# Ledger of designs, part 30: VHH binders against q8el04

Target 1, 306 residues: q8el04
Amino acid sequence: MKSIQVQQLVEEFNLEVLAGEDHRERTITKSRTHRPGLEFIGYFDFFPMERVQILGKKEINYLHQLNEQERDIRIGNVVNYHPPCFIVTSDQDGLTYLKKYCHAEQIPLLRTKEATVDFMAKVDHYLTRKLAPEIAVHGVCMNVLGIGILIRGESGVGKSELAHTLLGRGHRLVADDIVVLKRLSHKTILGTHNDKNKEFLALRSVGLLNVVRAYGSRAFQDETRISLDIKLSKWEKDSLHNELEFETQYRDYMGVSVPSIEIQLQPGRDVAGLIEAAANNWYLQQQGYSAAEDFMNRIEWQDGDD
Key: E = the ipSAE of ESMFold2; O = the ipSAE of OpenDDE; V2 = 0.75 times the mean of E and O plus 0.25 times the DockQ between their complexes.

## First folded at step 15 (VHH; framework vhh_7xy4_2)

Design z2 (at its last look DockQ between E and O 0.01; V2 from the best seeds 0.00; counts 0 for: pae O 10.5 > 2, placed apart)
Fold by ESMFold2, look of step 15:
Structure z2 (fold): chain B 306 residues (1-306), chain A 120 residues (1-120)
Amino acid sequence: as target 1 above (306 residues)
Amino acid sequence: QLQLVESGGGLVQPGGSLRLSCAASGFTFSNYAMAWVRQPHGKGLEYIATITGSGGSTYYSDSVKGRFTISRDNAKNTLYLQMNSLKPEDTAMYYCAKDEEWVRSAFQYKGQGTQVTVSS
């Protein structure tokens, strides 16, 4: 569904346009680049023709050694799949013959000074971010002790006030009210603002606060990886049951599972402190520690290891 | 008894317009953000737009930005989707959802949906 235009790639990486300048509105929908070496020698099984095609030294040296008849066959077979563009790396020269084939098939031919491996990594990263599936959810996104958190709950439950408390304790705001979530991979959700709410926090009775102006530039962060999901719920005096939770709960965002904790907003409770504790516990879990597992192991003293 | 009832779908020609409605009951409507999602035949769910509980903030997927408008009337407990400049690829079953419940693996609380078909 998401796409970018070849022109956006040209601008981002300062690419030289060698041919097909009028066709730079062609779209790119795939997040990985491809080197068509096997395809130039005639093997097309699994050819990812929708990808940006990268022509490194190996590809160009091979093509340079071909006569015109061989070039018509080898290059013709590849351009007939109509990839979105070709990019020649390492500032390689002697490319006049390639213009013929790219003009014929109306495919942009571009060039960069960057070395092949470095350039492909940069483009793959850029495309992954630009083409990442994204959604928007209601909530607050913070970075607490280096840990990205998504705080959700119904309107008016106190999320923005909690964010302000966390700001006062030295943590960073990413987004208030609308949080944009981007899926960068099967394991990674990135949280960010929607540009309109950049640096703003809406506080009841105070109004809009620009957190950078109020707390300095370190109070704001454009984006963070979401590592922890926190649901704030209203405290109900007649329904309180505090139980020890041993099992990690999860919430799915675009197919990525994120650990999730529910915190009931009880009067007098240090909810900011609980969030800091949850961030620290998550950090420990990344190093192989689970408080619940540790506790259960101490209870199972007679059985030993499992 | 939470209930979401979508309506307003139908057959339209390319370039046409439709306005979808979602009648909500069984929860305090204004306390929750709402979303529209769609499911093209034989495909997975596709995110369309989000609106906050007050209606003060909206967000749109790139595929509909500039063509669709999400809105709500909290007095009537109703969510809307104004769809303009419709394209054949907009053909799908459309659902409204409370909050971010549509992102859960189980997708609880979706209604029956309303079919939108864009065809000559």
Scores: ipSAE 0.464, ipTM 0.815, lowest interface PAE 3.0, mean pLDDT 86
Fold by OpenDDE, look of step 15:
Structure z2 (fold): chain B 306 residues (1-306), chain A 120 residues (1-120)
Amino acid sequence: as target 1 above (306 residues)
Amino acid sequence: QLQLVESGGGLVQPGGSLRLSCAASGFTFSNYAMAWVRQPHGKGLEYIATITGSGGSTYYSDSVKGRFTISRDNAKNTLYLQMNSLKPEDTAMYYCAKDEEWVRSAFQYKGQGTQVTVSS
């Protein structure tokens, strides 16, 4: 199970540490934050104790309205479940009682100036990405015309060279050789690098090329949604694949179906152009246009006038 | 089933000391803040003290502050109340409870309690 440390949140969002400084190694395993409003009023059914606890204005104001005894009890009850950390939003003050309990129970108490809703959204987004199930696949991940593409193929088929060509055409490299795929949702796969190969393109004839240094910052993107899977294969004269496949094929990644196409590499063909065409076609399809359907409709119309 | 058994009460002279114990069972003791409450005869329930699950934090009512000490041994699942400088006003039935339970106005679980009587 993937986890991050509270320290990572502190660093990512530049959070102020109010208490529990020595316990920032505590782990976060859940991707969603929680506002423990109900818990402060004594309702603990289904309390997601493993979630990062966000204390907004509502929660803090409620606590401020309580007498010292009530406040201590209510806070104590929540803290006893030992959530990974508490984060107070909107730069709220008067948190002495929270500091006390958090310190005592060795739970980090953090603070941000950001508004509660916005901050929660950011944290949720961050955690979802960090804690997302992931797999590593061999290939090249590119962003072509704003569309994330996973390029697969056998070793030596020229994937990296193709990537280089695409870079020359103004597209962006996300990852070469090892692509990390992250499942963000049932419908969304994110492609990214593994940090080691960040910004690097491996070219057999040239070696490792840092694309940012070579082509500028526009040549690289940290991550992209995978919208299209492209398998590169060697051209075989007798392969049935020369037929216009009208049916969309899909490849499954961790339960997410991604449209998949196969491009046969033929000498002298502009494979980069084909990838661009595929990206454009995908885009058109997303807009509700099917070239195949349009074509079929035109054929049917001609046969009827006969 | 959650069980809380109070003990250690008795008759003591003003200025004397008692140590109450509460044996807890049926739940993960260390995960809960615990409280001592008392009920004088003919009066309502009065809050005395609370201790967090880890024992790291304590709270006392003004009436007992400086005289009483709440503590716990999580290894023994036992809550303690050291009562010093006892006064006649401290005479009551003493109960231990989970903080969450006593605050929820449904003090449903009334253990047997332990009677403390301070009299000359």
Scores: ipSAE 0.000, ipTM 0.265, lowest interface PAE 10.5, mean pLDDT 88
ESMFold2 (binder alone), look of step 15: mean pLDDT 83; pTM 0.849

Design z3 (at its last look DockQ between E and O 0.01; V2 from the best seeds 0.00; counts 0 for: pae O 7.6 > 2, placed apart)
Fold by OpenDDE, look of step 15:
Structure z3 (fold): chain B 306 residues (1-306), chain A 120 residues (1-120)
Amino acid sequence: as target 1 above (306 residues)
Amino acid sequence: QLQLVESGGGLVQPGGSLRLSCAASGFTFSNYAMGWVRQPHGKGLEYIATITGSGGSTYYSDSVKGRFTISRDNAKNTLYLQMNSLKPEDTAMYYCAKDEEWTRSAFQYKGQGTQVTVSS
């Protein structure tokens, strides 16, 4: 199971550590934050204890209204479930009692100046990405005309060279050779690099090329949603694949279906252009336009007038 | 050194009003909740009101709710207590306090106090 440490949150969001400084190695395994308002009032059904606990104005104000005895009980009840950490938002003060409990139970107590809702959204987004199931695939991940594309093919087919051509046309590299795919949802796959290959193209005969240094910052993107899968194959004269496939094919990545097309590489053909065309076509389809349907409709109309 | 200096106390008739001030120094005033407590002669300390560091939230005891207003000016490092509709029962020594514990009973730091006397 994928996990991060509380320390990573502290660093990512520049959180103030109020208590539990020595316990920042505690792990976070859940991608969503929780506001334990109901739990503070004694309702613990379905308490997501493994989530990062956010204490906004509502929660803190409630606790401030309690007497010491009540507070001890209410806070104690929540802390006893040993959530990974507590984060107080909106730079709220008067937290001495929380510090005491968090220290006693070795739970980090953190604070941010950010507003509760906004902060939670950011943390949720961050955690979702960090904790997302991921797989590594061989290929090239590009952003072409705003569309994320995973380019696959056999070794030596020219994927990296194609990527270079696309860069020359103003598109962006996300990852070459190893593409990390992350499942963010049932419908969303994110493509990214593995940090080692960040900004690098591996070109045969040239070696490693840093695309940012070579072409500027616009040549690179850290991550992109994968909207299209493209398999590059060698042109075979007798392969039935020359027929206009009217049916959309899909490739499955961790349970997410991604539209997939195959491009046969023929000498002298503008493969980069084909990829651009595919991206545009995908975009049009998303807008509800099907060229194939349009074409078929036109043919049917001509046959009826005969 | 942390200092709290209360002022504004005095003699007032029942139904009258009084405004107390507390000048704070020696700490970052805006970072701390502040409060007022009072001590009637021969009695223990009584919680009155608390205000958060930012001034965004206020809390009152039932005995003063609706009559007293706690406020602060962080630029001036000053805490205020507006007391309206004063009653003889409000007669006490009033103290400004740093309220870090939010316990309403454990004020770590308080000033020398200012005497409020409500009498006809």
Scores: ipSAE 0.017, ipTM 0.341, lowest interface PAE 7.6, mean pLDDT 88
Fold by ESMFold2, look of step 15:
Structure z3 (fold): chain B 306 residues (1-306), chain A 120 residues (1-120)
Amino acid sequence: as target 1 above (306 residues)
Amino acid sequence: QLQLVESGGGLVQPGGSLRLSCAASGFTFSNYAMGWVRQPHGKGLEYIATITGSGGSTYYSDSVKGRFTISRDNAKNTLYLQMNSLKPEDTAMYYCAKDEEWTRSAFQYKGQGTQVTVSS
């Protein structure tokens, strides 16, 4: 299971360390932050104590109003769950009492001058990216007409040459040979390069190309959401080349279903054009349009008219 | 008939080394990327590493990067995982995987796996 240390948050967001400095090696495994306002007033059902705890103005103002006996109860009940850290937002001060509890329980207490909602969004985004499960696959990742596409197939089938054709049509390379896939959510797979192959495309008989130097900065994109999976296969006479497929096929990537099509590499076939058509069709489907459904409705409308 | 046979596991002390092998048959080995995954007892599958069909490119999970090396011998249809600086956290059943099978949440093992146990 992926984790990061509290120290990595301190460095990324330039956080002030108020207490618990020797305990910044504590780990964070959850990608969402939490405001423990309900927990400070005594409601602990579903308390996500494994999350980074954010103390905004409401939380701090409430604690400031408590006497010492009430603070022992209200703060004590929360720190005894030992969350990975607390972060005070909006540069709030008067925190001597809170430093005491965090010191005693060996929990980092941190501060930022950023406003609560904006800061939480930044941390949630950072944690989601850092904690995302990731794997690598052999293939090519492209952005075609704004649509992220993962192209797979046997070694030597022509994936990199197809990528080069798509580059010539103005599309963007994300990664060649090794594509890193990150699961950002149950619905989202992000495709990216592995730094080593950044901007490079390997072509047989030509060698290694830096696509930015060859085609300009618009030819490369650091990452893209994978919206379509395309399996390139060798042409077989008795395969799907004469069939119209009505059912959408899917490929599972770490529990995320991605629409998948197989394209056979028939001699003379405009495979790049088929990929562009597939990207356009996917875009239309996201807008609620189905060409097959539209066509069927036109047939039924004509047959059903008086 | 596609077969993957893992071997080379065993009991080692922390800091030790092991080399795992995966003998492949029933397909053209060099045409496909290969990978290693592991399953600690009572936990889910963990991705370890990927190597391309030619062996020209590799990728490693953060948990093993710098300690493990994936390699292949296409003439012998064999995939390898050299594991150095082993830690108790590396204790798991290790499986090799063909193509992109390590990407699926419902991964079907092709071999029996090989057990690696790291303890004093």
Scores: ipSAE 0.637, ipTM 0.884, lowest interface PAE 1.7, mean pLDDT 87
ESMFold2 (binder alone), look of step 15: mean pLDDT 83; pTM 0.856

Design z4 (at its last look DockQ between E and O 0.64; V2 from the best seeds 0.69)
Fold by ESMFold2, look of step 15:
Structure z4 (fold): chain B 306 residues (1-306), chain A 120 residues (1-120)
Amino acid sequence: as target 1 above (306 residues)
Amino acid sequence: QLQLVESGGGLVQPGGSLRLSCAASGFTFSNYAMAWVRQPHGKGLEYIATITGSGGSTYYSDSVKGRFTISRDNAKNTLYLQMNSLKPEDTAMYYCAKDEEWTRSGFQYKGQGTQVTVSS
């Protein structure tokens, strides 16, 4: 299980430390932040106490409207659940009881000048990326026409040579040989390099090529969402795989389904062109485009213009 | 028939070491990347490491980085996992897998795995 320390949040977001300074090694394992508004009112069912707790104006104003006795009790009850930390947004002050309980319970109390919604979005994004499950697979990751693709196949089948062809057509390399896949959500896989192979493409008979030096900075992209999976296979005489199948096939990575096609490296076949066509077709399908509907609309517009 | 046979597990004290082996047959071993994965009792599959077909590139999960080393001997069709500085959290059934096949939903392990137990 991946975790980060509260100290990493403090450094990333330049947070002020108000209490619990010696306990910033506490770990964060959940990628969503939480605002404990209901919990301060006394409703603790499903309290996600493992999350970073965000205290915006609503939370702080509510606490300030309470008399001291009630404020003491309400704050103590929430801090008693021992979340990894509390972060006060919008540079708010008047935090005597929060400091008291966070000190006593050894929990970091932090502050930012940023507004609540903007700050939560940034932290949620950061935590999602830092805590994302990740694996590595053998293959090539490209961005073709703005669409991230994962190209897989046996060693020596021609993946890196195909990547080079696609680079020559103006597409972008993300990773060669080892592709790191990070699951950002139940429907999103991010493909990236492992830092060691950043900008490098290994070509048989040529060696290592730095694609930025060869093609300019536009030829490389640090990461991309994987939208399409492509299996390259050797051409087998008397066997043909059809890329024109109408039903979408899928490949799973960490529980995320990715549309998949298989392409044989048949002599004379424009495999790079097929990949471009597949990327463009995926693009159109995401926009809700249907060739049949478009065709029928054109027939209707001809009639309607009479 | 594709076959993967894991071995080398056992009971070890925290801080100890083990070396796992995976004997491969039924495919051209050097043509494929290999992975180690593990399954703690009652939990889902956890990724450990990947090595390319040539052995030229490796990648490790954060939980094992710096402690485990994946390697292969293509002449012997054997994949290895050297595990050092073992922790109780490393207790699991360990499996090897060809290429990315373990990533599919409903993946059925090709071997029985090898149990690693880290306790005092």
Scores: ipSAE 0.620, ipTM 0.877, lowest interface PAE 1.9, mean pLDDT 88
Fold by OpenDDE, look of step 15:
Structure z4 (fold): chain B 306 residues (1-306), chain A 120 residues (1-120)
Amino acid sequence: as target 1 above (306 residues)
Amino acid sequence: QLQLVESGGGLVQPGGSLRLSCAASGFTFSNYAMAWVRQPHGKGLEYIATITGSGGSTYYSDSVKGRFTISRDNAKNTLYLQMNSLKPEDTAMYYCAKDEEWTRSGFQYKGQGTQVTVSS
């Protein structure tokens, strides 16, 4: 199971450490934060104890209204579940009682000046990305016309060269050679680089090319949602794949289905153009337009007037 | 016919080492990236590592980073996984896979697997 340390969270968001400084090695394994308001009231059904606990104004104000005995009980009950950390938002004060309990139970107590809702959203986003299941695949990840595309194919088929052509046309490289795929949700795959190959395109005849240095900052993107999978294959004369496939094929990545197209590489063909066309077609489909359906409808109309 | 045959698994003590092998046949081995995945008993498939066809690039999951090394010998059509500092959590059936075709049910092209058991 993928995890991060509380320390990473502290660093990422520049959080103030109020208590538990020596326990920042605690691990976070859940991608969503939780506000333990109900738990402070004594309702613990379905308490996500493994989540980062956010204490906003509501929670803190409630605790402030309690007498010392009640506060001890209510805080104690939550702390006993040993969440990874507590984060107080909006730079709230009067946290001596929280410090005491967090220290005693070796749970980091952190603070931020950020507003609760905004901060939670940021943390959730960060954790989702950091804790997302990931795999690495061989290929090229591009953003073409705002659409993330994973380009696959055998070694030597010309994926990197194609990427270079696409760059020349104003598109963006995300990753070459190794593409890291992250599942952010049941419907969302993110493609990114592996840090080592960041901004680099490997061209067999040229070597490593830094695309940012060569083509500017617009030639590179850190990450993109994968909306289309494209498999490059060698042209085979007798391959049935030359027929207009009206049915959308899908490729599965970690349980997420991505529309998939196969492009057979033929000498002299504008493969980059085909990729652009595919991206545009995908976009149109997302808008509810199907060229195939439109075409079929037109044919049917012509046959009815005879 | 594409075939992947894993070997090298066994029982090892915590902190021990194993080297897994995967013999590949039925395709041009050097043209394809290869991956190792594992499946603990009662759990789903877990991605471990990938190596490109040329062997020039590798990637590792966080769970095995620094402990495992993926490598390949294209002349022998063999994929390797060197596993060091083994932990009980590493206990699983280990599979080699082609093209990193990850699905909910696993990889489309994988072998029969080799069992690795880490137990004191």
Scores: ipSAE 0.798, ipTM 0.935, lowest interface PAE 0.5, mean pLDDT 91
ESMFold2 (binder alone), look of step 15: mean pLDDT 82; pTM 0.843

Design z5 (at its last look DockQ between E and O 0.01; V2 from the best seeds 0.00; counts 0 for: pae O 14.2 > 2, placed apart)
Fold by OpenDDE, look of step 15:
Structure z5 (fold): chain B 306 residues (1-306), chain A 120 residues (1-120)
Amino acid sequence: as target 1 above (306 residues)
Amino acid sequence: QLQLVESGGGLVQPGGSLRLSCAASGFTFSNYAMAWVRQPHGKGLEYIATITGSGGSTYYSDSVRGRFTISRDNAKNTLYLQMNSLKPEDTAMYYCAKDEEWTRSAFQYKGQGTQVTVSS
């Protein structure tokens, strides 16, 4: 199970540490934050104790209205579940009682100036990405015309060279050789690098090329949604794949279906151009246009006048 | 059935010490934070102290901080309250409770309590 440390949140969002500074190694395993308003009033059914607890204005104001005894009980009850951390939003003050409990239970108490809703959204987004199931696949991940593409193929087929060509055409590298795919949702796969190969393109005969240094910051993108899967294959004369495939094929990644096309590499063909065309076609399809359907409709109309 | 039996109360002079005990049964003692509360005669319930299930953390009201110590022996299912430097204001019926179950207005499971009287 993927986890991050509270320290990572502190760093990512520049959070102020009010208590539990020595316990920032505590782990976060859930991707969503929780506002423990109900829990403070004594309702603990389905309390997501493993979630980062956000204390907004409502929660803090409620606690401020309580007397010491009540606060002790209400806060104590929540703290006893040992959530990974508490984060107070909107730079709220008067948190001495919270500091006390958090310190005692070795739970980090953090604070941000950000508004509750906005902050929660950011944290949720961050956690979702960090805790997302992931797999590593061999290939090249590019962003072509704003569309994330996973390029696959056998070793030596020229994926990296193709990537280089695409870079020359103004597209962006996300990852070469090893692509980390992250499942963000049932419909969304994110492609990214594995930190080690960040900004690097491995070219046969050339070696490792840092694309940012070579082509500028525009040549690289840290992550992209994968919208298209492209399998590169060697050209085979008798391959049935020479026919216009009208049916969309899909590749499954962790339960997410991604449209997939196969491009056979033929000598002298502009494969980069084909990828661009595929990206454009995908875009048009997303807009509700199917070239295949349009074509079929035109054919049917001609046969009827006969 | 959940049972809490308090003991150890008595008459003590100001500045004296008492140790209260609470024997717990009918539930997994170590899984619950436990609290001491008290009720002075004619007054409402007052929170004193809480100890977490593991005994790792303790909380005290301002009125008793530095004088009282809450502790527990999970092997014996027993909660303790060491009361030092007792004051007349500490005179009350003392109760133990699950920390999550007691409210100022009601005890779901109220033991008999143990009377502490501090008087010269």
Scores: ipSAE 0.000, ipTM 0.212, lowest interface PAE 14.2, mean pLDDT 89
Fold by ESMFold2, look of step 15:
Structure z5 (fold): chain B 306 residues (1-306), chain A 120 residues (1-120)
Amino acid sequence: as target 1 above (306 residues)
Amino acid sequence: QLQLVESGGGLVQPGGSLRLSCAASGFTFSNYAMAWVRQPHGKGLEYIATITGSGGSTYYSDSVRGRFTISRDNAKNTLYLQMNSLKPEDTAMYYCAKDEEWTRSAFQYKGQGTQVTVSS
């Protein structure tokens, strides 16, 4: 779906263009780079040819050692997969045959002064963010105790008032009204604003509040990983509701599962406090602690003693 | 019960325009954000656009930004998608959805959808 052009890499990283200069409109759709060392020696199983191909000193030195016949075979075998581009790192030279093949096959050949590991990390990060699938949902995104949360619910249920309460307790706003969700990986969703709603919170009876001007820069966070999904619903006192829940519920966003809880807005319920407790509990679970397991261990020990 | 009825699809030439409608009933329409999504034949669900309950905020996927416009008429309980500069890759079954319900793995479409086909 999302793609960028090779030209965008050239501009972002100030890359020197060595060959294929008229074909920089070629597209990149994969967010990781690849070093084709094994492919140059003839092993093509799992070759990620749609990735940007990085040629470090090992790859270039290997090619320099080959005679003309072997270069035709080794370089030809890789170039014929038509990857989006090749980037030579560490300002390497002596690239005559590589330029020839890239010109012939209409593939950009680029160069950077950056060292291989550092450069690959920068490009991988850039591509991951540029190519991330994104959607928008109605809600509020906050960072509570370092934990990113997405708060959902129908319009007027009280989401923005809850956000303001959490701001007053020292937590951070990410987005109000529209939350942009970006999938960075199979396990990671980022929540952010749409630029137009950056730093703003709309409060009934108060109007539009710029949270940075009201509370300082610490009250706003440009993005956060979404770790918890919270559905706010109006309280219906006649409805059956399980107060003691043991099963974790999940909500999927672009194929990523996020733990989800529903909080009914019962009169007198400290919803902000429940959100803080949920964030803290999530943090403890990442450290290997389970309150339910701890409690059961205490009961089992007492039963053993009788 | 909640109902969403999509309409306005059809066969159109590349570069053409269509206006899709989604008639909503069974819930308080203005209280909920709405989305358009599409499913190309044999492919997964693709996000198109979101509009808030008041209509005050919108967001578009990169593939349609600048070409499509989501809008709503809360007095008529109707959601719209104006589609301009249509391309063959816009060919899909189009569905509307209430709020973020379309994001759950077990989402079942509430209407039949409306087919958009962009071909010469």
Scores: ipSAE 0.642, ipTM 0.886, lowest interface PAE 1.7, mean pLDDT 87
ESMFold2 (binder alone), look of step 15: mean pLDDT 83; pTM 0.848

